# Miniprotein binders against q9bqp7, part 67

Target 1, 240 residues: q9bqp7
Amino acid sequence: VPQNWFPIFNPERSDKPNASDPSVPLKIPLQRNVIPSVTRVLQQTMTKQQVFLLERWKQRMILELGEDGFKEYTSNVFLQGKRFHEALESILSPQETLKERDENLLKSGYIESVQHILKDVSGVRALESAVQHETLNYIGLLDCVAEYQGKLCVIDWKTSEKPKPFIQSTFDNPLQVVAYMGAMNHDTNYSFQVQCGLIVVAYKDGSPAHPHFMDAELCSQYWTKWLLRLEEYTEKKKNQ
Below, E stands for the ipSAE of ESMFold2; O stands for the ipSAE of OpenDDE; V2 stands for 0.75 times the mean of E and O plus 0.25 times the DockQ between their complexes.

## First folded at step 7 (miniprotein)

Design Kc5
Fold by ESMFold2-Fast, scan of step 7:
Structure Kc5 (fold): chain B 240 residues (1-240), chain A 82 residues (1-82)
Amino acid sequence: as target 1 above (240 residues)
Amino acid sequence: SKIVVYVIITAPSPEELEEIVKRIEELAREHGGRVVDVEIYGNRAFIVLELPTEELAEKFAEEVRRLLEELGLRVTVLVERE
């Protein structure tokens, strides 16, 4: 049990849209700050299993590709992910529906992979937007907040190369989602409540993306694990 | 109920790793545990083991560290506490 437990959901907020909510999705810029980001906390508090699996994966890849080849591979995966997120932001932005979209961004196998998921996504409220938990003192940049099959979700878009997935990103994805959710639910820049998460794993070959839906109970379970990681980070920082 | 232990060994050559892995497997059996998985990539071995208790896992981990120190090789031994 975390020593400084705090609830993920804000009882003063509703998940239903109201007339005061912006008509366009929110995009709060991420400001450089001494406050730790979700990704920094997770990177500094990896589990022993995560450390082991990451080292094994790195060794295998370096052996296969060489040092320079490995660096190029990781750079390319990063660029593919960045372009996928840019394309999704463009597709989901209401302003872009009345303008020409970059066809090159929209021709990816990853975009074809998520088409069936996008059909169930509506009511977009935030895109590439910064969140801050004022009480727990951490920040993050979330991908998307929208209704998935009628439920308001923090949605996280992931790309997967079937032979060589990014193991560390996969392990912490649920923690990342609930960290953003808890921050948004307590951030004064937002007025709504999110109680569900969705991790969408898109495939390069265009095969159907896999949605990992997280209901309120599952989010609460991962929230406890996130609080433990945040506590570990805080203690580690105090001892440095 | 079971405690997982992760071992990473770095040796100058892949040939040395085979004998070291066998010795670690023997040490695990002596402590009531077993090897779950072994993967060797070049000059490094990655071993996953299960031990029945945290006490035996810590004792096993210390024995592995001692073995590798006596061999003059780099080792990382991680005992899963949670």
Scores: ipSAE 0.670, ipTM 0.931, lowest interface PAE 0.6, mean pLDDT 85

Design Kc6 (at its last look DockQ between E and O 0.88; V2 from the best seeds 0.00; counts 0 for: pae E 1.6 > 1.5)
Fold by ESMFold2, look of step 8:
Structure Kc6 (fold): chain B 240 residues (1-240), chain A 82 residues (1-82)
Amino acid sequence: as target 1 above (240 residues)
Amino acid sequence: SKIVVYVIITAPSPEELEEIVKRIEELAREHGGRVVDVEIYGNRAFIVLTLPTEELAEKFAEEVRRLLEELGLRVTVLVERE
């Protein structure tokens, strides 16, 4: 139970965008500041088990690839993720942005992997858009807000290579989604709210992506866990 | 409930590493604990242990740190909260 609780949903906001909303998805710029990001909070509040498993994985990779090989591998994984998100933003943007697309971005196993999910995605309201929780003082950059099978969701896109350390990609993913959701729901740059989440795990080989839908109740449960992580982060920084 | 402890050791050679791992297993038994898992990659060992109480886990952690410090070697000891 967190010592300072705050609601994830905003009862004064509609969960239905109105007809006067822009036809172009929102893209709020991320402002550099001293307020911690969602990812920094999560990275600095990793469990001892997560830290141990990450170090073990790193050592195994360095042994197999060498230090230079490992650096190249991690740079390539980061680049693949960045290109995947760029491609998705391009695909989900209005047609008028097609002129500047890099054809190579659209030719990816990850993009093939998510095709069956994209068929169920509509009503895109935000892409690569900054969120700030005005009261709890944290920021983030969400991937997408859109309807999935008729439910307006904060959608987070993840890439996966097999095999991988499970704890890096599964323990914190739902916390990231609900942290973005709570921030968006209390950010004055947004006029609506979102009560559901979706995590989509895409695969390099093009295998069908796996969706993880989060209804409002599940989001509320993870919100409590996020608040504990934020509290832990705050206490850790006061003692440093 | 049992306390989980994670230990990461770096040693100059595989022979020294094996000796140190055996010393750590002995220290765990002396504090009422047991080794759950050991994985070795090159000159580093990754050890998971359980101990009966937080007090014993912290005493074990202190003794492991002293052992490796006396040898001039790197060690990381993480005691999981419960």
Scores: ipSAE 0.511, ipTM 0.879, lowest interface PAE 1.6, mean pLDDT 85
Fold by OpenDDE base, look of step 8:
Structure Kc6 (fold): chain B 240 residues (1-240), chain A 82 residues (1-82)
Amino acid sequence: as target 1 above (240 residues)
Amino acid sequence: SKIVVYVIITAPSPEELEEIVKRIEELAREHGGRVVDVEIYGNRAFIVLTLPTEELAEKFAEEVRRLLEELGLRVTVLVERE
């Protein structure tokens, strides 16, 4: 049980979308501060098994690709991910639909992969927007807040070369999503609350993406795990 | 509850690495443990072991560290409770 319990949901915020559907998605800039990011917390609190498996994978890849080949591979993966997020932001942003869409950004297997998910996405409220949890003292940059199949979600877009049909295969992504949810729900820059999460795993080959929907109950379960990771991070920092 | 120990070894040669892996396997047995998995990639070995208790795992870990340090080799030993 976390020592510093804090709720994921804010009882003071209405679940009802304020009737002012903001015509424009929120895009709050991330302020670089001494406050740790969600990503930093998760990376610094990896299990020993995770560390071992990652190092083993890295060594295997270096053996297969060479050191330079592995660097190139890693750079390409990062670039592909970035371009995918940029393309999604362009697709989901009403204002950017008017800008010359770099047609090259839209011509990717990853974009093809998520087309069936995008059909169920509406009511975009935030894109690439910073969240801060004032009490728990962490920050993050969320990909998207939108309605998925009529439910308001924090949506996290992921790229993968391997099928991830189960949410358990998404590593710490569920923790990231709920961390963003909890922060947003208690960030004064946001007037609304989210109760659901969605992880979308897009595939390079254009095969249908896997949506991993997280209802309020599942979010609450992962929130407890997130709090434990945050506490672990805090303890590690005190001992440094 | 079984304790899992992760060992990462870097050696100058694959041949030396194989000998070290065997020695680690022997040390694990002496502490009532066993090797679960071994993967070797070039000059690096990745070993997963199980030990019956945390105390035995920590003793094993210390002995592995000492052994490899004496050999001038780099080692990472991670003890995890399941």
Scores: ipSAE 0.644, ipTM 0.919, lowest interface PAE 0.6, mean pLDDT 91
Fold by ESMFold2-Fast, scan of step 7:
Structure Kc6 (fold): chain B 240 residues (1-240), chain A 82 residues (1-82)
Amino acid sequence: as target 1 above (240 residues)
Amino acid sequence: SKIVVYVIITAPSPEELEEIVKRIEELAREHGGRVVDVEIYGNRAFIVLTLPTEELAEKFAEEVRRLLEELGLRVTVLVERE
C-alpha cells in the first residue's frame, strides 16, 4: 500500500485545540471483530531476523529458568506491564478514585522511572482508547494522547529490564505508534490531528526512562514501513 | 548485497551440535558463504550466515535441510530476501 495513496495525516483536521473538545479524556472501548489489530499485523509479519532473535532469546531464558520458571517469568512481566499501564491511566486521569489506586505499583521502579517524563505531559485527550482506520481496515488500542513538551503526541508506555537508549532498540514500537496515529487521524470518534509520537521506555530499577520523540517527518517515514507490513499481512491472508 | 540466512538446530545433546555446526560451516563455504555468528544454548544451536546471492542462499538452505533430515534432527532455516 503506497504512502502517497494513504497519508498518515488527515488534511481535513487541525492540530489546534478546539473549544468544543471535551475536558475529560476520551476512552472509546475496543470492540472485537474480524478487523485485524495493529499488534496482530505486526506479530504475523515479523522479519526472519526478528523470528530468529525471539527463538534464541526464548531458548536462553528456558535454559536459565527452566520451562516452569520461564512461564512464571513471562507471566510476571505481563502482569507488571498491565499494572504499570493501569497506574499511569489513573495518574493521568482527572477522575481519580482511591478505590482504584494501586499503591504497591506506585512504589515500583517503573513509576519512579517515568517521573521526569510525566512533568512534561499535560492536556490529556485520550486514555486506553480504541482507534480504527476506516479506509485501511485495522484497529488498535492506544495508551495515551497528550501534549509532551507542548506537542500533541500518541504516547506509548513500555516496560523494559534492559536499557533501550536508541529508537532502533525498540523494534516495532515506532510502527505501532504511527499505526495508532494514522488510525486516530481517520477515525470519526476523534476530531483532532496528531502529528507526533512518543515512546517511553520505563525501567524496573527506577533508572530514568528513555523518551523517544518522533516528529512529523519521522512519523511519516515509519508510516511507510507500517503500510508495507500491512500489505504483507493482507497478502498472507489471501494465500491462506 | 549479501543474503542473510538463519539456522536453528535442535539435537538430543549439546555435544552433537559442535560437529553439526562445523559441517554447516563447510557447506556455507562450498556455496561461497560464511558463518557470521554461532550461539549454542543447551540442546539448540543458533547460526547466522551470509551467502553472495539469493540463488546460492536457497541452494545452501536446501542442503542444510537435507543434512539435518539425514541425521534425523529438527532444523529451521530462514532466508532473508532483502
Scores: ipSAE 0.690, ipTM 0.932, lowest interface PAE 0.6, mean pLDDT 86
ESMFold2 (binder alone), look of step 8: mean pLDDT 85; pTM 0.833

Design Kc7
Fold by ESMFold2-Fast, scan of step 7:
Structure Kc7 (fold): chain B 240 residues (1-240), chain A 82 residues (1-82)
Amino acid sequence: as target 1 above (240 residues)
Amino acid sequence: SKIVVYVIITAPSPEELEEIVKRIEELAREHGGRVVEVEIEGNRAFIVLELPTEELAEKFAEEVRRLLEELGLRVTVLVERE
């Protein structure tokens, strides 16, 4: 799929705030049908190296924790991630301030980890919101669209047990971000343009989160890779 | 320009895996390749190999699958396409 036929950015859209932009963040519900999600496409088109490394990691964890222990570990990681996303949505949503809610959120190591990032986040436009690329036929649920250091970004919040100081260590996360960006830029439910991405890796012990900012050029590079993954998914499905 | 091949084998014991790994190393050498890394984790072996061309990598992969089928053991062989 040539990138020029399916650009990530929409030349008819502006990234500047306007008076008609919603005063509350958009939250469009995800409706699943036959159309694949970004996460499904990525899971079905993992590189051979990624598959190999994931299987080796699983084996090592099972040997250390047992099968039941591994299941409990993965369930707990999933629940912690879900709670982290729920807390961030609450923090970034327009406040009906409950002191009890605020105290619980402040006690999380992951929330402490992202405090320095949140200071630079403003102008929230979408939270936990569905995107669809009708022409390319994929859907997604993005975490957040907001200004980071004055630039409108698709922001993806991640939790990690170990440090991820380089974007290369975040694997498919850049592809996920640009897939959401391209979909949003061509989704009639949205009227603005996003040209930047941000992956924020938060740590359980409260260590400072690592922000991985993606400018327009980097987003365009990852968009080309996402289109290849989408083509691979489509071709793989035809061969089944 | 080397092609990377990933092999995952499941066998009843680590001792059986050591013998199978040796056979796979010999098979790789016959196809002009080499074993880069081997990790035995309980009843599974994780092997990384390099082959000189995609054609030789695919021939090697097919030979590995056949070997493990003859042994009645589970194997996954993944060839990184250029």
Scores: ipSAE 0.617, ipTM 0.909, lowest interface PAE 1.1, mean pLDDT 86

Design Kc8
Fold by ESMFold2-Fast, scan of step 7:
Structure Kc8 (fold): chain B 240 residues (1-240), chain A 82 residues (1-82)
Amino acid sequence: as target 1 above (240 residues)
Amino acid sequence: SKIVVYVIIEAPSPEELEEIVKRIEELAREHGGRVVEVEIYGNRAFIVLTLPTEELAEKFAEEVRRLLEELGLRVTVLVERE
């Protein structure tokens, strides 16, 4: 029930390759501007439950690790996530310059965790690429657009220390994926259409990653929820 | 019809928190609600409560905020089902 509904899919676009499409994955740089990012919108519109659970987790961790220990822990989690994304970009890119990265970065447990998923990934069209929804006024930086088991997907790579076997356990990740999808489907820098999403949760111990595939119907359901979060963000910003 | 309320309170000691939590539990009961969960981590208490109606949840939330303000302590009260 968003007040200003807008479609996630663009009827003027096809998911099929065009002969004029680039042979190398797109990597459009994210330009800094006043338009809010997907992550900013989601961070500013967390549910009451999400805010409560996050604050409780932070306090528990601070009590266990100390203030400095908690800062080190969160910095390490961030750094491991960044290295994981860099390694995946290197693995999925046909460009030799990225494959020259330190081989030790490619040997992490997180990379072992996703091996069975990567075997089903092909036809990479975009990596670490900026998207903008000009009409809805938001931006984002997506991880990957590629075919997963023959279906073109926006793919989001996540690291986790705890198992996430159900999509509900991944919080706002489905909203993030559909927000990128809707932006890309209406961004003039892209010519194709994506109708599916994939959230891949990788584990540090090398345990098999959990893939959460989102078909077109599920993406449409989460798109409505994303529009509500975007509306909430816009209303909160006007009332400041 | 269940309305969930989340309360986060900060006090100088765990002992003081336990006393304040008991007062909040009594206040919830007076409004027809109940405490679902309480966790105390150091100088902060995390309380999950349910109230029977949105009207009672908002009244309860305002009374909790007033109580903590009178005590000069930091509190966050969040009412779900927006």
Scores: ipSAE 0.673, ipTM 0.922, lowest interface PAE 0.6, mean pLDDT 86

Design Kc9
Fold by ESMFold2-Fast, scan of step 7:
Structure Kc9 (fold): chain B 240 residues (1-240), chain A 82 residues (1-82)
Amino acid sequence: as target 1 above (240 residues)
Amino acid sequence: SKIVVYVIITAPSPEELEEIVKRIEELAREHGGRVVEVEIYGNRAFIVLTLPTEELAEKFAEEVRRLLEELGLRVTVLVERE
């Protein structure tokens, strides 16, 4: 068990919408400072297995594509992910956008892939919004907070070229989701409680996205693992 | 419970890796461990091993690093701690 345990849920908060809740989704800008991001903590505390598998994958890809081909492949994957997130923010935002430019983003296979998930998404409360855990001293930028099938969720959108039908195949994504959830539940910029997570893995060919719903119990289990990674990061930083 | 060790070797050519992998397999057996998986991609070998204790895994890791240093080759040895 982590030595500096802290609860993921805030007993002072409700999961019910307040009359004072804004009619437009929150988009708090991420301010970079000395406080580590969720992504940095996870990258700095990869297991020896994760490091080994990443190096092996890189070598395989370099042999298959060449050095320049590998760089182009990774750049294209990043760009596709960025465009997917921009399209989703546009779709879920009540703001009026430039229709023709945004419509081109809507034509991607990834957007086709998530259509059946989007049908079940409503009550958007935050989009591309910064969270900070003042007690545990970490920050993050979450993709979306909205109701999925009537449950308020931190929703994380992922692109993948390979099927990810099981939550275990999504690597550190569950830790990322609960880290954002715990930060938001204790961040004074937010007034509501989130108890559920959703990881949505979209596919380039338009095949139906895989939703990985995380109920309160599963979120609590991953939260303990996130706290251990955060503790490891803090100890590693002290010993530098 | 077993301790997992990951070894990554870089050599000038793939042909040298086969003999080196064999020597590492022998070292693992001397320490009560075994090779689980070996993958060779070009001039690099990726080896997964198990050792019975953390103490034996660290001793094995030291001997692997020493062996590869004597051969003038690059090696990364990662011990997965409990």
Scores: ipSAE 0.682, ipTM 0.933, lowest interface PAE 0.6, mean pLDDT 87

Design Lb1
Fold by ESMFold2-Fast, scan of step 7:
Structure Lb1 (fold): chain B 240 residues (1-240), chain A 82 residues (1-82)
Amino acid sequence: as target 1 above (240 residues)
Amino acid sequence: SKIVVYVIIEAPSPEELEEIVKRIEELAREHGGEVVYVEIEGNRAFIVLELPTEELAEKFAEEVRRLLEELGLRVEVLVERE
């Protein structure tokens, strides 16, 4: 049980559109400061087991690809993920975020992979937008807030070369999603309530993406785990 | 304070791994635990679980070994007491 428990949902907010809501998706810029980001908190509080898993993966890949091959692989994975996110922002935005759209950016195996998910996505309210939890003192940059099959979700887009058919295969992604959700629900830059999450794992070969939908109950369960990670981060930093 | 259990499975085909992981999840829940991570690559699955006590972790580990051996699959189970 976390010492500093705080609710993920804001009872004063609704998921329905407000008449005062802008017609264009919100894009609040992330302003970096001493306040920790969601990704930093998660990276600094990895369990010994998570560190072991990452080191095992690294050793296996180095054995397969060599040191230089591993470096190239990880750089390419990062670049492909970045391009995938840029393409999705362009596709989902009614405004052209790129001065000139690159057809190659919009036609990749990852984009093909996610087409069946995109058909169920509508009512986009935020894209590549900053969130801040003033009370719990953390920040983040979320990918997307939109309706998925009629449910307002914080949506996180992931790329993978290998299958991730289980939500547990996404490592800390559920914690990342609920951290953004809790921050957004208590951030004055936003007026609506999000109670659901969606992690979409897209595949390089165009195989159908795996959607991992998180209902309100599951989000509440992961929120408690996120609060424990945040508490651990705070204690760790205090003892520095 | 929770006990971590690692399960490594090798099967002739990757198609069956998804159903086996679900069965392992069910066994974990019956012992008051949960699956915290799953990695599937080719014909192998690597599963990380948390159990509430050493006694339950050991019982769970033995039941997993028994289940997989009965299915004729190669399995490795490691209980980490930290």
Scores: ipSAE 0.040, ipTM 0.598, lowest interface PAE 5.8, mean pLDDT 82

Design Lb10
Fold by ESMFold2-Fast, scan of step 7:
Structure Lb10 (fold): chain B 240 residues (1-240), chain A 82 residues (1-82)
Amino acid sequence: as target 1 above (240 residues)
Amino acid sequence: SKIVVYVIIEAPSPEELEEIVKRIEELAREHGGRVVFVEIEGNRAFIVLELPTEELAEKFAEEVRRLLEELGLRVEVLVERE
């Protein structure tokens, strides 16, 4: 699939806010569909390296924790990530809740970890919002679209117990970000252009989160790789 | 098809791992390759790289082994064809 035929950026769109843009962040619900999600495409097209790394990690964890301990660990990681995303949506929403439940979410180490990143985040345009690429036929649910240090970004929030100072430590997350970006840029439910990405890795102990900023050039490079993964998924589905 | 190189490094101190990974990434770039994955666990780093040819991957692997042995660090390097 030539990148020129399916560009990540839409030449008919501007990344600047205009008067017709909604004053509250968009939150379009993800609908049941036969159209594949970004997550499913990536899961079904893991590279040989990713399969090797996942199996190695799984074996080491089972040896360390036992089968029941491993299941409990993975369940807890999922729950903590979900709570972290809920807290961030609450913090970034212009509507103040100030409920005791929300206050408890705001006190986690993960939230402390991202405070220095949040200070540079403004102009929130979308939160926990569905995107669909009309011509490439895939869907996704992105975490956040906001300005980071003055640049409009698709922002993906991650939790980690181990340091992730390199973008290459995040597996397919750069592909998720650009897939969401390309979909949003061609989705009629949105009117703006996003050209940058940001992956924020937050830490449970409150250590400063690692931001991985992706400029337009880097996004274009990952977009090419995403298109290859999408093509691989489509071919595998035809042969199934 | 791509050639995959796995590099496992063990250092006395985790503080130096980030700089070592950057040097390895630079060496890969000089051989037409790139770092595709990095995992740091305490005193250990696990790095996966892609190189365009088997010849360049073997040359890169030898230079990585030499670099890390000169630094007095424990290293494992494995080259596999995809």
Scores: ipSAE 0.054, ipTM 0.611, lowest interface PAE 5.7, mean pLDDT 83

Design Lb11
Fold by ESMFold2-Fast, scan of step 7:
Structure Lb11 (fold): chain B 240 residues (1-240), chain A 82 residues (1-82)
Amino acid sequence: as target 1 above (240 residues)
Amino acid sequence: SKIVVYVEIEAPSPEELEEIVKRIEELAREHGGRVVYVEIEGNRAFIVLELPTEELAEKFAEEVRRLLEELGLRVEVEVERE
C-alpha cells in the first residue's frame, strides 16, 4: 500500500463525446529536466529477480555472440524498435506525407505483424507525446492515444523476437502504460480522460501481434504498483 | 513477502533435461511454490521459482540440490528475497 495515494483517473474529467479537432493528433515535445521519467523510475527500481534475469540473458548472449556481436545485436534491436515506432507514427498521422525513406520503413515484418491490430485503431488523439504529472513529479513520452475497438486507450507498441502471449511476459510494460495514463489524465495540456491501456507486442517474422488489453479495473491495480515503484525511487534518491 | 529461487542445470542431453525440469516444477508445487520462468537451451536450463517463505525456499533448494547431486549433475541453486 503506497503511503501517498493519488488517483489514476481525474474526477474533473469524464467520458465526454469527442468534438475537439480530431484531424490532428497532439505531439508535445519532451524537454530535458531533473524530473524523473517513467522509464528511469522503473529502471532504478527493478527487483533482484528482474536484474538477475537481465544479467543472465546478457551473459548468455555474450557467450554466444562475443562482446562485439552482443553490442551489434542490441544496437540492431534498438534501431528496429525505433524504426517501428517511426513507421507507426507515420501510418497513424493523418497529415503525414510519406517520403521514400518512410515508405521503406513500412516494409518490416513488425508492420505486417500489427496489421490486424491497426484495423481496430481509430480516433487518434496523441502520437509520440510528452506527459507530465505535476503533483507526483514524473514525466514520460507515450507512443499513442487512440480508440481500440471503440475504447480510448494509451497504446504502447513493443517489438519482440520471441512470443509474448501473456501479459505477465511483458515485464514492467503495464506499469509504464498506467504511469503515462495517470500523467495524461492530470496534465493540463490534455482535455480528455483515458481509462484503458493496450500493450501490442509485434514480431519480427510477421507473425500476428499479441494485444494485451487493460480495462479500467486492471489499470487501477497496476497504478497502485506504479505508485509503490515511484515511492521506492524517491526514497532511494534521498539515500544517495 | 516472496522468496525467489534460481536453479541452473546442465544435463547430458536435451531429453533428460526436459524430465529433470518437470521434476523440479513438481517439487516446487509440493513446497507451496510456483514456477515464474523457465529457459531451456539445448542441454541447459535456467529456472526461476517463487516460494512463500524463506524456510520453504531453503528446504526446496536443498531438495533440488539433492536431486541434481544424485543424478550426477552440476548444482547451482541461489535463494533471493524479492
Scores: ipSAE 0.000, ipTM 0.285, lowest interface PAE 10.6, mean pLDDT 79

